# VHH binders against a8x493r558to705, part 23

Target 1, 148 residues: a8x493r558to705
Amino acid sequence: QWLENALDMTNCRLLRVAGESKKNFVNDSPFLLINEASVYMLARHIDMDVQDILTRFRSNIVVRGLPPFIEDTAKRLSIENLEFEVVDKCTRCEMICVDPMTGEKDPSLLLALRDYRNKQKMTFGIYIRQSNFEPGQFVEAGSAVRFF
Key: E = the ipSAE of ESMFold2; O = the ipSAE of OpenDDE; V2 = 0.75 times the mean of E and O plus 0.25 times the DockQ between their complexes.

## First folded at step 21 (VHH; framework vhh_vobarilizumab_d1)

Design rd6 (at its last look DockQ between E and O 0.20; V2 from the best seeds 0.00; counts 0 for: pae E 2.1 > 2, placed apart)
Fold by ESMFold2, look of step 21:
Structure rd6 (fold): chain B 148 residues (1-148), chain A 119 residues (1-119)
Amino acid sequence: as target 1 above (148 residues)
Amino acid sequence: EVQLVESGGGLVQPGGSLRLSCAASGFYFDRNAMAWYRQAPGKGRELVAGIRSKGSTYYADSVKGRFTISRDNAKNTLYLQMNSLRPEDTAVYYCARWFYTGSTEFDYWGQGTLVTVSS
C-alpha cells in the first residue's frame, strides 16, 4: 500500500507511443516502457540528444512526469483505466550503440548505462503486460499513468 | 516547471524580416533537439525548422533559403531569423522539442508569437 501511494504521480503522462498517437492491443504481448527522466539522468554525461537516446532504446511507450529510475521498483501501473503488471526489466546490450535510423555507431550510451549500474545487470526500461487483456483496447499519447 | 516563451512576432510587409526568440527553462535545453512550428488559423501545427544540440539543421521546403534556425545553449534560447516573408508565412509560431517521429501534441508548448505578413 505504501509503495502504491509513493508511486502515485498524478501528473505522469504517456509522452510517446511507438510512431503513432495510439497503440492497439492485438494480443497479450509485453510492451517496453521507458521513463524520460531516467533518459535525462544518462544524458547528463554523454554528448547525445534525448531524441537520439530514445531512438536507440527502441521502446514502445515513453512516460514523463516521474522521478528517474522509479520504474525499477514498480510492480503495477495503470494507463487511464487499463491495468498492467511489470513482468521484467529490459536488459540492454550493444544494439543500443547503433542508431536504427542512420546506422551511426556511438558507444557512449552503453558506457553511461554501465557506469550508472556499477557492476549490476545493465537494465533500462521495463516490460509491462495488461492484466486483463481484451482485443481492441488502446493506449494513446497524453494518457494519465500511475505507478504502484 | 517547464517554460517556453516565444517572442519577436508582429506585423510586417511582404519581403520583410523578423527574428523570433524562444526562452526555455525547466528542462535540459542543451540535451534536446529543438524546432519551430507554426499554425495558421484552422490548420494543424506544421514543422518549420529544427536544430540538434550540436547544430545540424532541418528546414521545411516552403521556408528553405529564407529562414535560419539557430540556438544559444548557454542562454537556453532558440532563434528563427525569417527573411523574405510572404503572406503565407502568417501564423502563430511556437518553439518546442523536436521529436523526429511520433506525436508531440502532449509535449511542452508555449503560447506562441503571432507573425502577420500583409500589405
Scores: ipSAE 0.368, ipTM 0.709, lowest interface PAE 2.1, mean pLDDT 80
Fold by OpenDDE, look of step 21:
Structure rd6 (fold): chain B 148 residues (1-148), chain A 119 residues (1-119)
Amino acid sequence: as target 1 above (148 residues)
Amino acid sequence: EVQLVESGGGLVQPGGSLRLSCAASGFYFDRNAMAWYRQAPGKGRELVAGIRSKGSTYYADSVKGRFTISRDNAKNTLYLQMNSLRPEDTAVYYCARWFYTGSTEFDYWGQGTLVTVSS
């Protein structure tokens, strides 16, 4: 019913799902979604590789093809036939200062985020929860993403 | 000011080798991904190779096994070792700051260096 209010975005795709090529979603825990375009904006601000920032943000889902920070006002989204509701914004902490692969600590990203948000709440990314349930349904990289 | 200056291009025979260099300045080179792309006459831009800040690399299928992208962060220099060159490799090669994995989008690039492969 709410599909009619979808943002008319072209080429909005699921870039990756962390940990698996095919992902199903559990209603119990929200997933962290990151907009790559938003990361790019931050990356340019801090002068850092987008991939490093994405890694540090530890997102479950990364989407490509959306305008930056459009997720900040989104209420719902769909990935193919799966529907999600936006639960909350992700408040970032010192965790993003640690490279999960190497353990290297760099406070620059957190500081940059603080500055980028003008010392307001340091949020980046959104928590989403599946709102429809169809057993055996999976999404994968390349899946169409729509924000509402 | 961001600057990228390519060098090392020239004329080479098929099967020959060439090493391109790109001197970078005006940004944190070691923190950024870099890439080489090329444009042949009458053709569009093509991503040749990319290297992330952490060292992971990407190669176009057409150059896999022949080209090697590398970087020297101490010298703020990007390299492209090109071996077993072919006539179809003839193009202007550009150094670029690379931001999206697998993307042909770049925010900065140099003036390019011409590579001509001909017998």
Scores: ipSAE 0.678, ipTM 0.857, lowest interface PAE 0.7, mean pLDDT 87
ESMFold2 (binder alone), look of step 21: mean pLDDT 81; pTM 0.821

## First folded at step 22 (VHH; framework vhh_vobarilizumab_d1)

Design re1 (at its last look DockQ between E and O 0.62; V2 from the best seeds 0.00; counts 0 for: pae E 3.2 > 2, unsure alone 64.3 < 65)
Fold by ESMFold2, look of step 22:
Structure re1 (fold): chain B 148 residues (1-148), chain A 119 residues (1-119)
Amino acid sequence: as target 1 above (148 residues)
Amino acid sequence: EVQLVESGGGLVQPGGSLRLSCAASGFYFDRDAMAWYRQAPGKGRELVAGIRSKGSTYYADSVKGRFTISRDNAKNTLYLQMNSLRPEDTAVYYCARWYYDSSGEFDYWGQGTLVTVSS
């Protein structure tokens, strides 16, 4: 499993969870994870702040310290001692063209994603599900994240 | 690793001026909205001023007309020009990335720079 070792990013950290600094993972429902570096990659091609892009994608979990879009290849990940499996990629639609704060429509984010995906499915972010959860386990900002 | 280093604080008399700087590294500064916050003794941190990556600004009512936020994207530096200072402006001032909700509380913060306005 040399590919798993090559994906281990020791500087990868949890940035936030659903607008809270601490999150309990007490069931098997999927969570939406977004890689901040992937947001920056799209932001370089459009006139939006990273923070605007993050709000349009409506993530549960944001991580930092990874190369852009490396999450597309992940099968599993850990956040501290919690283990997760990647269950699917998140398909995005024209709803990300709407600023949730103002209602203003700007297609530039969707177009940048379309250009990156080159006629493939319009995915951004991954759904993850805890594979080893027990009651009382949780994560917080700054938690170490490893991709496999 | 993201770093935010505030400087330029000090002791100043009422009516005086001071310019704060924040050196940023470890992220794409020119793609982030940035803000100054302050925390007076015994109070929570409050937003003072914000600036989007392309330059549009926000100011709290208490500082509007007296403070000016600016940024130099080529130098990865955020500034706060503080004029007509009042004793109630006394606080530790922090530079941070500006999130439009409270999620930024677990983000990167600098150590802050103390501004004291006293005669």
Scores: ipSAE 0.281, ipTM 0.657, lowest interface PAE 3.2, mean pLDDT 79
Fold by OpenDDE, look of step 22:
Structure re1 (fold): chain B 148 residues (1-148), chain A 119 residues (1-119)
Amino acid sequence: as target 1 above (148 residues)
Amino acid sequence: EVQLVESGGGLVQPGGSLRLSCAASGFYFDRDAMAWYRQAPGKGRELVAGIRSKGSTYYADSVKGRFTISRDNAKNTLYLQMNSLRPEDTAVYYCARWYYDSSGEFDYWGQGTLVTVSS
């Protein structure tokens, strides 16, 4: 019934799922969801590609079609027929300063995040957990995403 | 939806020049790394040139000094200037967006445009 209160988000889609082209979420462990639009906002303030930022954030799921930072107030979401509950925000640390390819450290991303969060708790991305466990369900890039 | 549409391919004589264009939409082009790939008949797809959002470029050794990749963020367009073309440059050229993952692959590309270099 909570699906009736979906945010008016048109054309919100799953951009990618890390590791596999198709993913099921039968595991009870939470997954990290990142909003591409939010990443873009950070990318505009630093000399870094969106791709690099996404890699450093180590997301499981990336979505597009959302306004920036709309995920900060989300409580639930659906990806196709899969339903998820937001369990927490992802607190970021200096790990995001490390280039996963070279191992080099660059503080620019962390500083940008600090500025965007107005020196409050430095969170980026949300942890989500599947709330309906239906066998044989998969999500993939292009899947419809709705936030609640 | 992400869309990449290549254009500018055609038949050209050896030593000639050609300029490819790629119209991009559906993503934040100005902050994304982009690339040109090509696939010759009977061969695998290979990276030709890449350009980061901040302008740094990469070229395959086979095209270095002859090809130039560039971008116009205001037009959401990627370009490949190809000079001193050779028969071995004959291939379908693809415009691609790069999203790094564990495979290091590009995640989107267009339908491609055919470049034929022949006398």
Scores: ipSAE 0.409, ipTM 0.730, lowest interface PAE 1.0, mean pLDDT 86
ESMFold2 (binder alone), look of step 22: mean pLDDT 79; pTM 0.798

Design re2 (at its last look DockQ between E and O 0.17; V2 from the best seeds 0.00; counts 0 for: pae E 4.2 > 2, placed apart)
Fold by OpenDDE, look of step 22:
Structure re2 (fold): chain B 148 residues (1-148), chain A 119 residues (1-119)
Amino acid sequence: as target 1 above (148 residues)
Amino acid sequence: EVQLVESGGGLVQPGGSLRLSCAASGFYFDRNAMAWYRQAPGKGRELVAGIRSGGSTYYADSVKGRFTISRDNAKNTLYLQMNSLRPEDTAVYYCARWYYDSSGEFDYWGQGTLVTVSS
């Protein structure tokens, strides 16, 4: 158990899970987690709707209640009783320039992300993988989230 | 420079209608969510309605079914159609650039336009 080393955060909750209201993470493929606060910072920087950015980032999980970009240094996290390891940062590409609903292309977000990251690696969001596998465990919007 | 200029306010009788307009400039209007807020005398500012860049809308429970928010991206203009107005709708209405969902976060708003509903 490593809960004692949780980052100091309050009111960190699962905002949404893509696909279904209740989610298990039995899939071996990593899930993409986005911090809403980070999106907000980027949105203000590039003058774009937060929802538009979230849609373009195609996240599986969105969390609320974290400081911006705290996920960039996270190694582990928990959602309720489920434990996750951070596998990698999500390197962004031209895919985020495409609106998944309309197919329209706008290079502004990618260019802005490049500038926002000071021309470093253009990452946004983290890939996470479940590290404990207990049957019958599910998470949903409102679930408590802890980062380590 | 971001500018938001409201218009269309005035005096109306209960049950009447008004249409507010907000002329926006100085930012990418078509890529941003917009919202209407209002502030009644002695009360705090409250979110009335919001519209995302994709067109999805939000309404406060108090105005659902009576108010309609819309936008014309070609004209960089936000609208609020207010029907079936009530005395409790009396307030200064503000146009704002809307960044956050339920938190009411916005960074720019206009000077407001006064709506008075009275018999």
Scores: ipSAE 0.245, ipTM 0.618, lowest interface PAE 1.6, mean pLDDT 86
Fold by ESMFold2, look of step 22:
Structure re2 (fold): chain B 148 residues (1-148), chain A 119 residues (1-119)
Amino acid sequence: as target 1 above (148 residues)
Amino acid sequence: EVQLVESGGGLVQPGGSLRLSCAASGFYFDRNAMAWYRQAPGKGRELVAGIRSGGSTYYADSVKGRFTISRDNAKNTLYLQMNSLRPEDTAVYYCARWYYDSSGEFDYWGQGTLVTVSS
């Protein structure tokens, strides 16, 4: 369908891996993924740059090249040939109101998320876990990502 | 598609000045912190100066007092005014989105603009 073509996810890429170029998997604990486009949607109406918002959310992996909030509907994803399951959505709390560098409190980000979620759970980002985990595997910035 | 196009580089004598420009497109420029990086031959890229969307700035110690970063959000343009240039400033200069950790190095990069400071 036309909608499906307009939402083609084949061009999705890893943008960021926890301040490094790659992430090595030591165990099968879940880790946090954020969609940069979703950050932009929150940033449209608050006086906070994207980089500051990303710092507040403390993600392991950031992806780009997807429509905003599409990650909320995903059940599985692949990063190159590695397969992952979505474990849950990440519920956000007052901790994102605190600038981790200065300790100053600014509720604007949490309020923007609350307004977007329209009185629903305050989720942003998804927890993922590798299916059939094996030690020594990794993902790196620039990797192709596909959501399902 | 994100595009970053640097310009304004060239050959200049020590003590001279240059003004670099970066035309940005494909993202919300006014919602991003931006930075200039440089890479000398055979060396890694280093952060030169950064500017937040609200105008707050950062400068590497090696350029403080000589370089000025600025932005024009209406024109989606980032600038670097470089004064009192030294041979050690010779490098390819890149504009990029500024991430406060090293993750910005994995974002889009343009081709850069070469600055050569020599007699």
Scores: ipSAE 0.222, ipTM 0.634, lowest interface PAE 4.2, mean pLDDT 79
ESMFold2 (binder alone), look of step 22: mean pLDDT 81; pTM 0.817

Design re3 (at its last fold request DockQ between E and O 0.16; V2 from the best seeds 0.00; counts 0 for: placed apart)
Fold by ESMFold2, look of step 22:
Structure re3 (fold): chain B 148 residues (1-148), chain A 119 residues (1-119)
Amino acid sequence: as target 1 above (148 residues)
Amino acid sequence: EVQLVESGGGLVQPGGSLRLSCAASGFYFDRNAMAWYRQAPGKGRELVAGIRSKGETYYADSVKGRFTISRDNAKNTLYLQMNSLRPEDTAVYYCARWYYDSSGEFDYWGQGTLVTVSS
């Protein structure tokens, strides 16, 4: 309960979802969620745009209005009435050194993440899976997000 | 709260020029790639031009050589200089954070600014 209260941020909002804004979610298919605040923390040490960073991390879902890296402690979340469970943290490797649009290699993002994690496992972002799927469910940018 | 406020639209004759502005707030403008999109009546929204925080630019083929995107990171402002305007440039123009998509996959949407090119 204490942890749930600590994660309940009233200003947390869905920033974007890849594809159409009226997204129909599929049960048992994990999505990669990234916290924009965590991206900004890495970006201040790297000469890359946020969008370059998000592209290299292959984000499906981006949220805003949370403290940086608080997603690392999350167990569950909701987006409006849709409920999700966190299934794992996303471990990062040399693939994030490659711009998926151009093929250009730049190791600065991986090095910044390594420095932030300071000998810990190289994770960034969380995999989530919907637990209450019903046909016709939709979310859009600005949807309320609650972490537990 | 993220705000993107477009201005500078209006009615202009073919061959004329117009400069659009976008005032940005509520995010770190100097860490974000930015773009202009447009939507003509009866058409889908399309990417017009994009610019990275360090100044690297992209232009749709339909506007190359006529439009120039620029930014002032100190003023949190994005610009679009539109020259040699044609009737097919008539649209509502929007600025947005650029996630490198052509259809406007983004988090927030302003009201836009109308550009009409006609005699």
Scores: ipSAE 0.462, ipTM 0.768, lowest interface PAE 1.7, mean pLDDT 80
Fold by OpenDDE, fold request of step 23:
Order: structure tokens, then C-alpha cells, then sequence
Structure re3 (fold): chain B 148 residues (1-148), chain A 119 residues (1-119)
């Protein structure tokens, strides 16, 4: 319906969905979407594995193929035939200093984020909510992603 | 300054073994994923093997079961154990800081070390 005016990103795809290989987001819970390119920018700054940063950010959905931080201005997106609205930015706290798997603490990620945001609100990632209903429709790694 | 220095290359017979080393400096080695890639004459670069900071490994199909990537964080050194070498493994092998799974995304790499497999 509103699939017009999408960013011309032909290679943007769903990289990872937490918990399941195929998933539907029909429930009213917001999901955290992370742009891998944005993570890469922080990874380069603090010398940390992108995989570890993704883990620390507790991402639900990871997308690949977008310019870094393009998600900060996104209003809507689609994953295949599923439509989503951006409901908020994810405010970060000292939680990201902790590796959820090992309990190891490292303040470098939080400090890097603080510096990147120039003493503004420390956000990283966006909360999204499915806005349409497509029965029997699922997405998986490799699904096409479009931002609006 | 980031530095990566490969060593251990040389001439080996088919079926032989070779162990490559990469000395890393100028960054937090233990926090980063590392990889080996190779480039044969007239061919593009190929990701051979990768190892995440937590030890998870990736291998190209062409080297699975024959090559083993490992790391010693205390020595800031990356290794590639190559067994059952084949002539098609002949290439310059590079050590690199690795970012993305199953892709050759690198920001730093060394001068490379030549591996020649020939009878």
C-alpha cells in the first residue's frame, strides 16, 4: 500500500532473527532492529568483534546492506510482505557494557556510543512494530528489507 | 599503528603440511575476529578461514577438513595449520582483521606469505 518512495537499496536483507529461522511478528511487542553497518562503525572505533557488539546490544533483528545509521531517520520498513512502523529509538545504558553470555564487563562500547552521539541521547537501534497482518507469512534470513 | 606480519610460507609437496603464523600489533587482538585469505595468480582473493574473538571458526568449502585456524591471544598470533596440501592451494596467503561472516571484509592485512604446492 505504502511501498512507494523506498530507499534504493537493492541488497538490503534480513541477516538474523533472534530465536527462530522463520518468524512472524504479529504480536504487539516492539522488536529491536539493528543495522549491521552501524555496528561496524562502532566496532572499528573500539576494536571489538561485530558479533560481540551485536550480542551486547541484545538485538532481535539484524539487517545488512544499509548505510550506517540510516535507521535513525527511518519511519517505516518492510520485510518481504510484512510492514513495520518505527515506534522509537532504543535508549542504551550500562547494560551494553556486560556480555550477556559471560558476564564480562567492558565500558568501551558505552563510551564510544556516548562520544558518537556528541553528548546527546545515547540511542542505538530502533524499535519496530508490525503494522499489517499477513496470515501464514513468515520472514527469514535473506528476506528483502526496504526502508522508508 | 596496526601491523600484521605473516610468516611460514614456502615450497611443499602435494600431501604435505605447512603452518602459517601472523604476528599482530597495534590493536586489541583478543577482542577482534581474524581471518586468512589467499590470492592465486590471475584469481581474485578468497576467504580461507576465519575465527571470531570467542573462538567460533569459519572455513571455505575448499579447505574444510584440511585447514585449521587458531589463535594465541597471549602472543597476539594467528595460525593456519594446512594439511593435505594440493597444487590448487598455491597462493599468497594474507592475515587480516575480519568483520563480517562469510565475506572478505577487511580493513588491515599484511604483506602476505607465498605458499607453493608442487611436486
Amino acid sequence: as target 1 above (148 residues)
Amino acid sequence: EVQLVESGGGLVQPGGSLRLSCAASGFYFDRNAMAWYRQAPGKGRELVAGIRSKGETYYADSVKGRFTISRDNAKNTLYLQMNSLRPEDTAVYYCARWYYDSSGEFDYWGQGTLVTVSS
Scores: ipSAE 0.759, ipTM 0.890, lowest interface PAE 0.6, mean pLDDT 90
ESMFold2 (binder alone), look of step 22: mean pLDDT 80; pTM 0.808
OpenDDE, look of step 22: ipSAE 0.725; ipTM 0.874
ESMFold2, fold request of step 23: ipSAE 0.395, 0.442, 0.449; ipTM 0.758, 0.761, 0.765
ESMFold2 (binder alone), fold request of step 23: mean pLDDT 80, 81, 82; pTM 0.818, 0.818, 0.837
OpenDDE, fold request of step 23: ipSAE 0.749, 0.755; ipTM 0.885, 0.889

Design re4 (at its last look DockQ between E and O 0.50; V2 from the best seeds 0.00; counts 0 for: pae E 3.5 > 2, unsure alone 64.1 < 65)
Fold by ESMFold2, look of step 22:
Structure re4 (fold): chain B 148 residues (1-148), chain A 119 residues (1-119)
Amino acid sequence: as target 1 above (148 residues)
Amino acid sequence: EVQLVESGGGLVQPGGSLRLSCAASGFYFDRDAMAWYRQAPGKGRELVAGIRSKGETYYADSVKGRFTISRDNAKNTLYLQMNSLRPEDTAVYYCARWYYDSSGEFDYWGQGTLVTVSS
């Protein structure tokens, strides 16, 4: 069944990984994953480059090739042979109104997220933790990502 | 599939000019900020110039006034006009999607284009 599901998701790819995460994805530390399609969905309501939005969300891992917000329902995923479990959704607060590089405040991103969530909890992105450590494994942009 | 292809490098005398091009595909170029980076032999990659989707630009101090970044969103192409070239500008030049707060270690990169400034 998983092979059939992987075929359905074959265009899902790793876009980037920030910081020291590239080395081995130590499986006892959560990583923050964001779906680029979800970013573009919010961007329809604001006039920011996608990179500005990603910077405000401070993600470790960005993926592409998924439907927007499908990560809200994800339980597990793989990047190549590395397996991850979803441990929580990331709750966002007024800190995303502040550009971490410049300190400038712009509430438009938080307001767009609030409107999308419509009185639900203000989450964007998911925390994941590697469940199968594989020493020496490196991944690159374009690595296959599979959701389960 | 994200693809970035740099071209236009070569050997040039000090004081000369080159125009670099980057053909981009596989992403929403017109909504993404783009940048040129360079890497001299034995050194890390460094940001040279950046341009937002709406045209706002940034330049490293070492190239300000000599280099001009531009983009053509209809052709999915990024440019770098390099004037008054100096030997210290010798490097492999790369285009990339511009991530301001952190370098993505898994960002897409092309092969780059070599610029050599020498007599």
Scores: ipSAE 0.230, ipTM 0.557, lowest interface PAE 3.5, mean pLDDT 78
Fold by OpenDDE, look of step 22:
Structure re4 (fold): chain B 148 residues (1-148), chain A 119 residues (1-119)
Amino acid sequence: as target 1 above (148 residues)
Amino acid sequence: EVQLVESGGGLVQPGGSLRLSCAASGFYFDRDAMAWYRQAPGKGRELVAGIRSKGETYYADSVKGRFTISRDNAKNTLYLQMNSLRPEDTAVYYCARWYYDSSGEFDYWGQGTLVTVSS
């Protein structure tokens, strides 16, 4: 029903799914979705690779082909034939300052996020939950993503 | 769509040199760490060299002092200068984002370019 009002983002694709190349989502668990374009905006302000930021954000799903921060107003999305509801924004904490490989702390990412959010709530990424269920359905990198 | 297109491979004698290029498009190249991988016949893919967005480099021990990775962000191009080539350097060389997922997966890479070092 709501698929008819999809945003015109024909180039939006699933970049990766953490853990497996192909994944079947479980309805009971929310997943963290990150927009790579949004990450890029942060990356431009600090000397940190997009890859490092993505790792620190510990996303389950990364999407490419969206304008930055479009996800902040999204209500629903689809990945191929799987449908998801946006349940919340992801509040970030000092954990993102820790390099997962070395354990070193660098406040640059958190400070950059604070600036981007104008010292408001420190959110980045959205929690999504599958709203439909079809056995045997999987998504993988390259899957088409639509936001609503 | 993300595209990585390698070029510059070929046949070279031991001690010779080659310069590989990788034309990148469809992602934020200037903020991505990039890398060269290679896969020899019957062997797994291995990291050869990596370069961070701000210029820091990494080299496999087997190529240190012989290979140089560099990038031109204005051209969205990654390079690998290979000097003092050895037969054991024979492999298909792949350009990729320098990103290792904890799952062990590797994201985007090109079709590869064959480098053959033989007398």
Scores: ipSAE 0.595, ipTM 0.814, lowest interface PAE 0.7, mean pLDDT 87
ESMFold2 (binder alone), look of step 22: mean pLDDT 79; pTM 0.799

Design re5 (at its last look DockQ between E and O 0.01; V2 from the best seeds 0.00; counts 0 for: pae E 15.3 > 2, unsure alone 64.3 < 65, placed apart)
Fold by OpenDDE, look of step 22:
Structure re5 (fold): chain B 148 residues (1-148), chain A 119 residues (1-119)
Amino acid sequence: as target 1 above (148 residues)
Amino acid sequence: EVQLVESGGGLVQPGGSLRLSCAASGFYFDRDAMAWYRQAPGKGRELVAGIRSGGDTYYADSVKGRFTISRDNAKNTLYLQMNSLRPEDTAVYYCARWYYDSSGEFDYWGQGTLVTVSS
């Protein structure tokens, strides 16, 4: 039923956008969205900082203010006046074991993800695609986020 | 919104001690690495000390054995205990959090607190 209405979350905000302070989503390629709360849950079980995990997940967009893993059932979302559809979940592989900065390998994150997914398909994050295309529109950190 | 507010700076004699605090809010403090930076007049900002969520600490060579970084996750507060202070420690001290993406590191900073070491 919640798929028909926006989640009423007061502090659901765009935390950061990778690469740019302001970003438009006119590109046809999907963007990877990560829920910071979900990352935090993983981080609690391993000796790894939230920002390290986020770096390893190589997200385009990070959102704050959502309950952990609520994105797993999301179908749509809005960032300010931009609308997005969820196109898929992000299947994770051994790539997340590699620190992009140092190249060092650590299996802890992948093992933690496996445990959280109860040995099912190891997904983390969702691919989103802009569904409305208004020219000159872009988002930035602090933008309001709504999940549907 | 991420907020970092430093406090505890002031004037102190050489050889004296000072304890800085940083009140953090707007993020999962207990799972983020935190750091103290400082910027002396006419110089660039430099790393003083860092502490990861797991408790590992790092210190600049110039402050090893004199400064101690610590955190209280229950209070969302970062500390810097500064002992045996020297005139060259005079600077504005900043509390910081790191985030990294493909474009590089992005640091969140407070407004800083001034530490002056002078006789």
Scores: ipSAE 0.204, ipTM 0.593, lowest interface PAE 1.6, mean pLDDT 85
Fold by ESMFold2, look of step 22:
Structure re5 (fold): chain B 148 residues (1-148), chain A 119 residues (1-119)
Amino acid sequence: as target 1 above (148 residues)
Amino acid sequence: EVQLVESGGGLVQPGGSLRLSCAASGFYFDRDAMAWYRQAPGKGRELVAGIRSGGDTYYADSVKGRFTISRDNAKNTLYLQMNSLRPEDTAVYYCARWYYDSSGEFDYWGQGTLVTVSS
């Protein structure tokens, strides 16, 4: 019950959607969501700022205002009145070692994730798909997000 | 190439019913969301109803309780049952694949079928 209260905190907000300030989620394809707090936790252990880490993960959606890695336990979420189900966790590979702007290879992010996961599967981020049908609606930065 | 062919339009009295059909080909119909739009004389197109591949439905407020969207994946056919028709429902009705990008435009449209509600 207290975990449900923590997931229901009103300060969880949509930070970014795939370069657009608003987005319609009517497509059946899953979208990749990343929790900003989880990025900060990885960043503590490497010489890489949060924005650099975000670009390497190539997420569709970034949220803030939740505890780190709480998204790993989520089954569903809402963004405003839109409902989503979590369909899988995103497995990461060596592509995150490459700076997409410069082509430079730096394994520090992958190694930090490996250390965090302690030899478990190398997941970061979750795939979500809209579970209710609300066409014609868009979400934008600042939209309220709730995890369940 | 994608092809969408609407049928079932016509002239009907207020309070009457019509059933529209859309025959689809050139894509995997059972994988895509589908929608009906309409365009009244002198107006832009507006969304009437939508249905996802899994059966979830959406209706514009103006048609809720009167219209029913459905699909038959075995026949690659989308339907719109329209009951309790009103003069304001007069429009050309279009079948569409339901794909939006940041611009909000549908990718493909049918040719449309005219529904006229008048006494």
Scores: ipSAE 0.000, ipTM 0.134, lowest interface PAE 15.3, mean pLDDT 74
ESMFold2 (binder alone), look of step 22: mean pLDDT 78; pTM 0.789

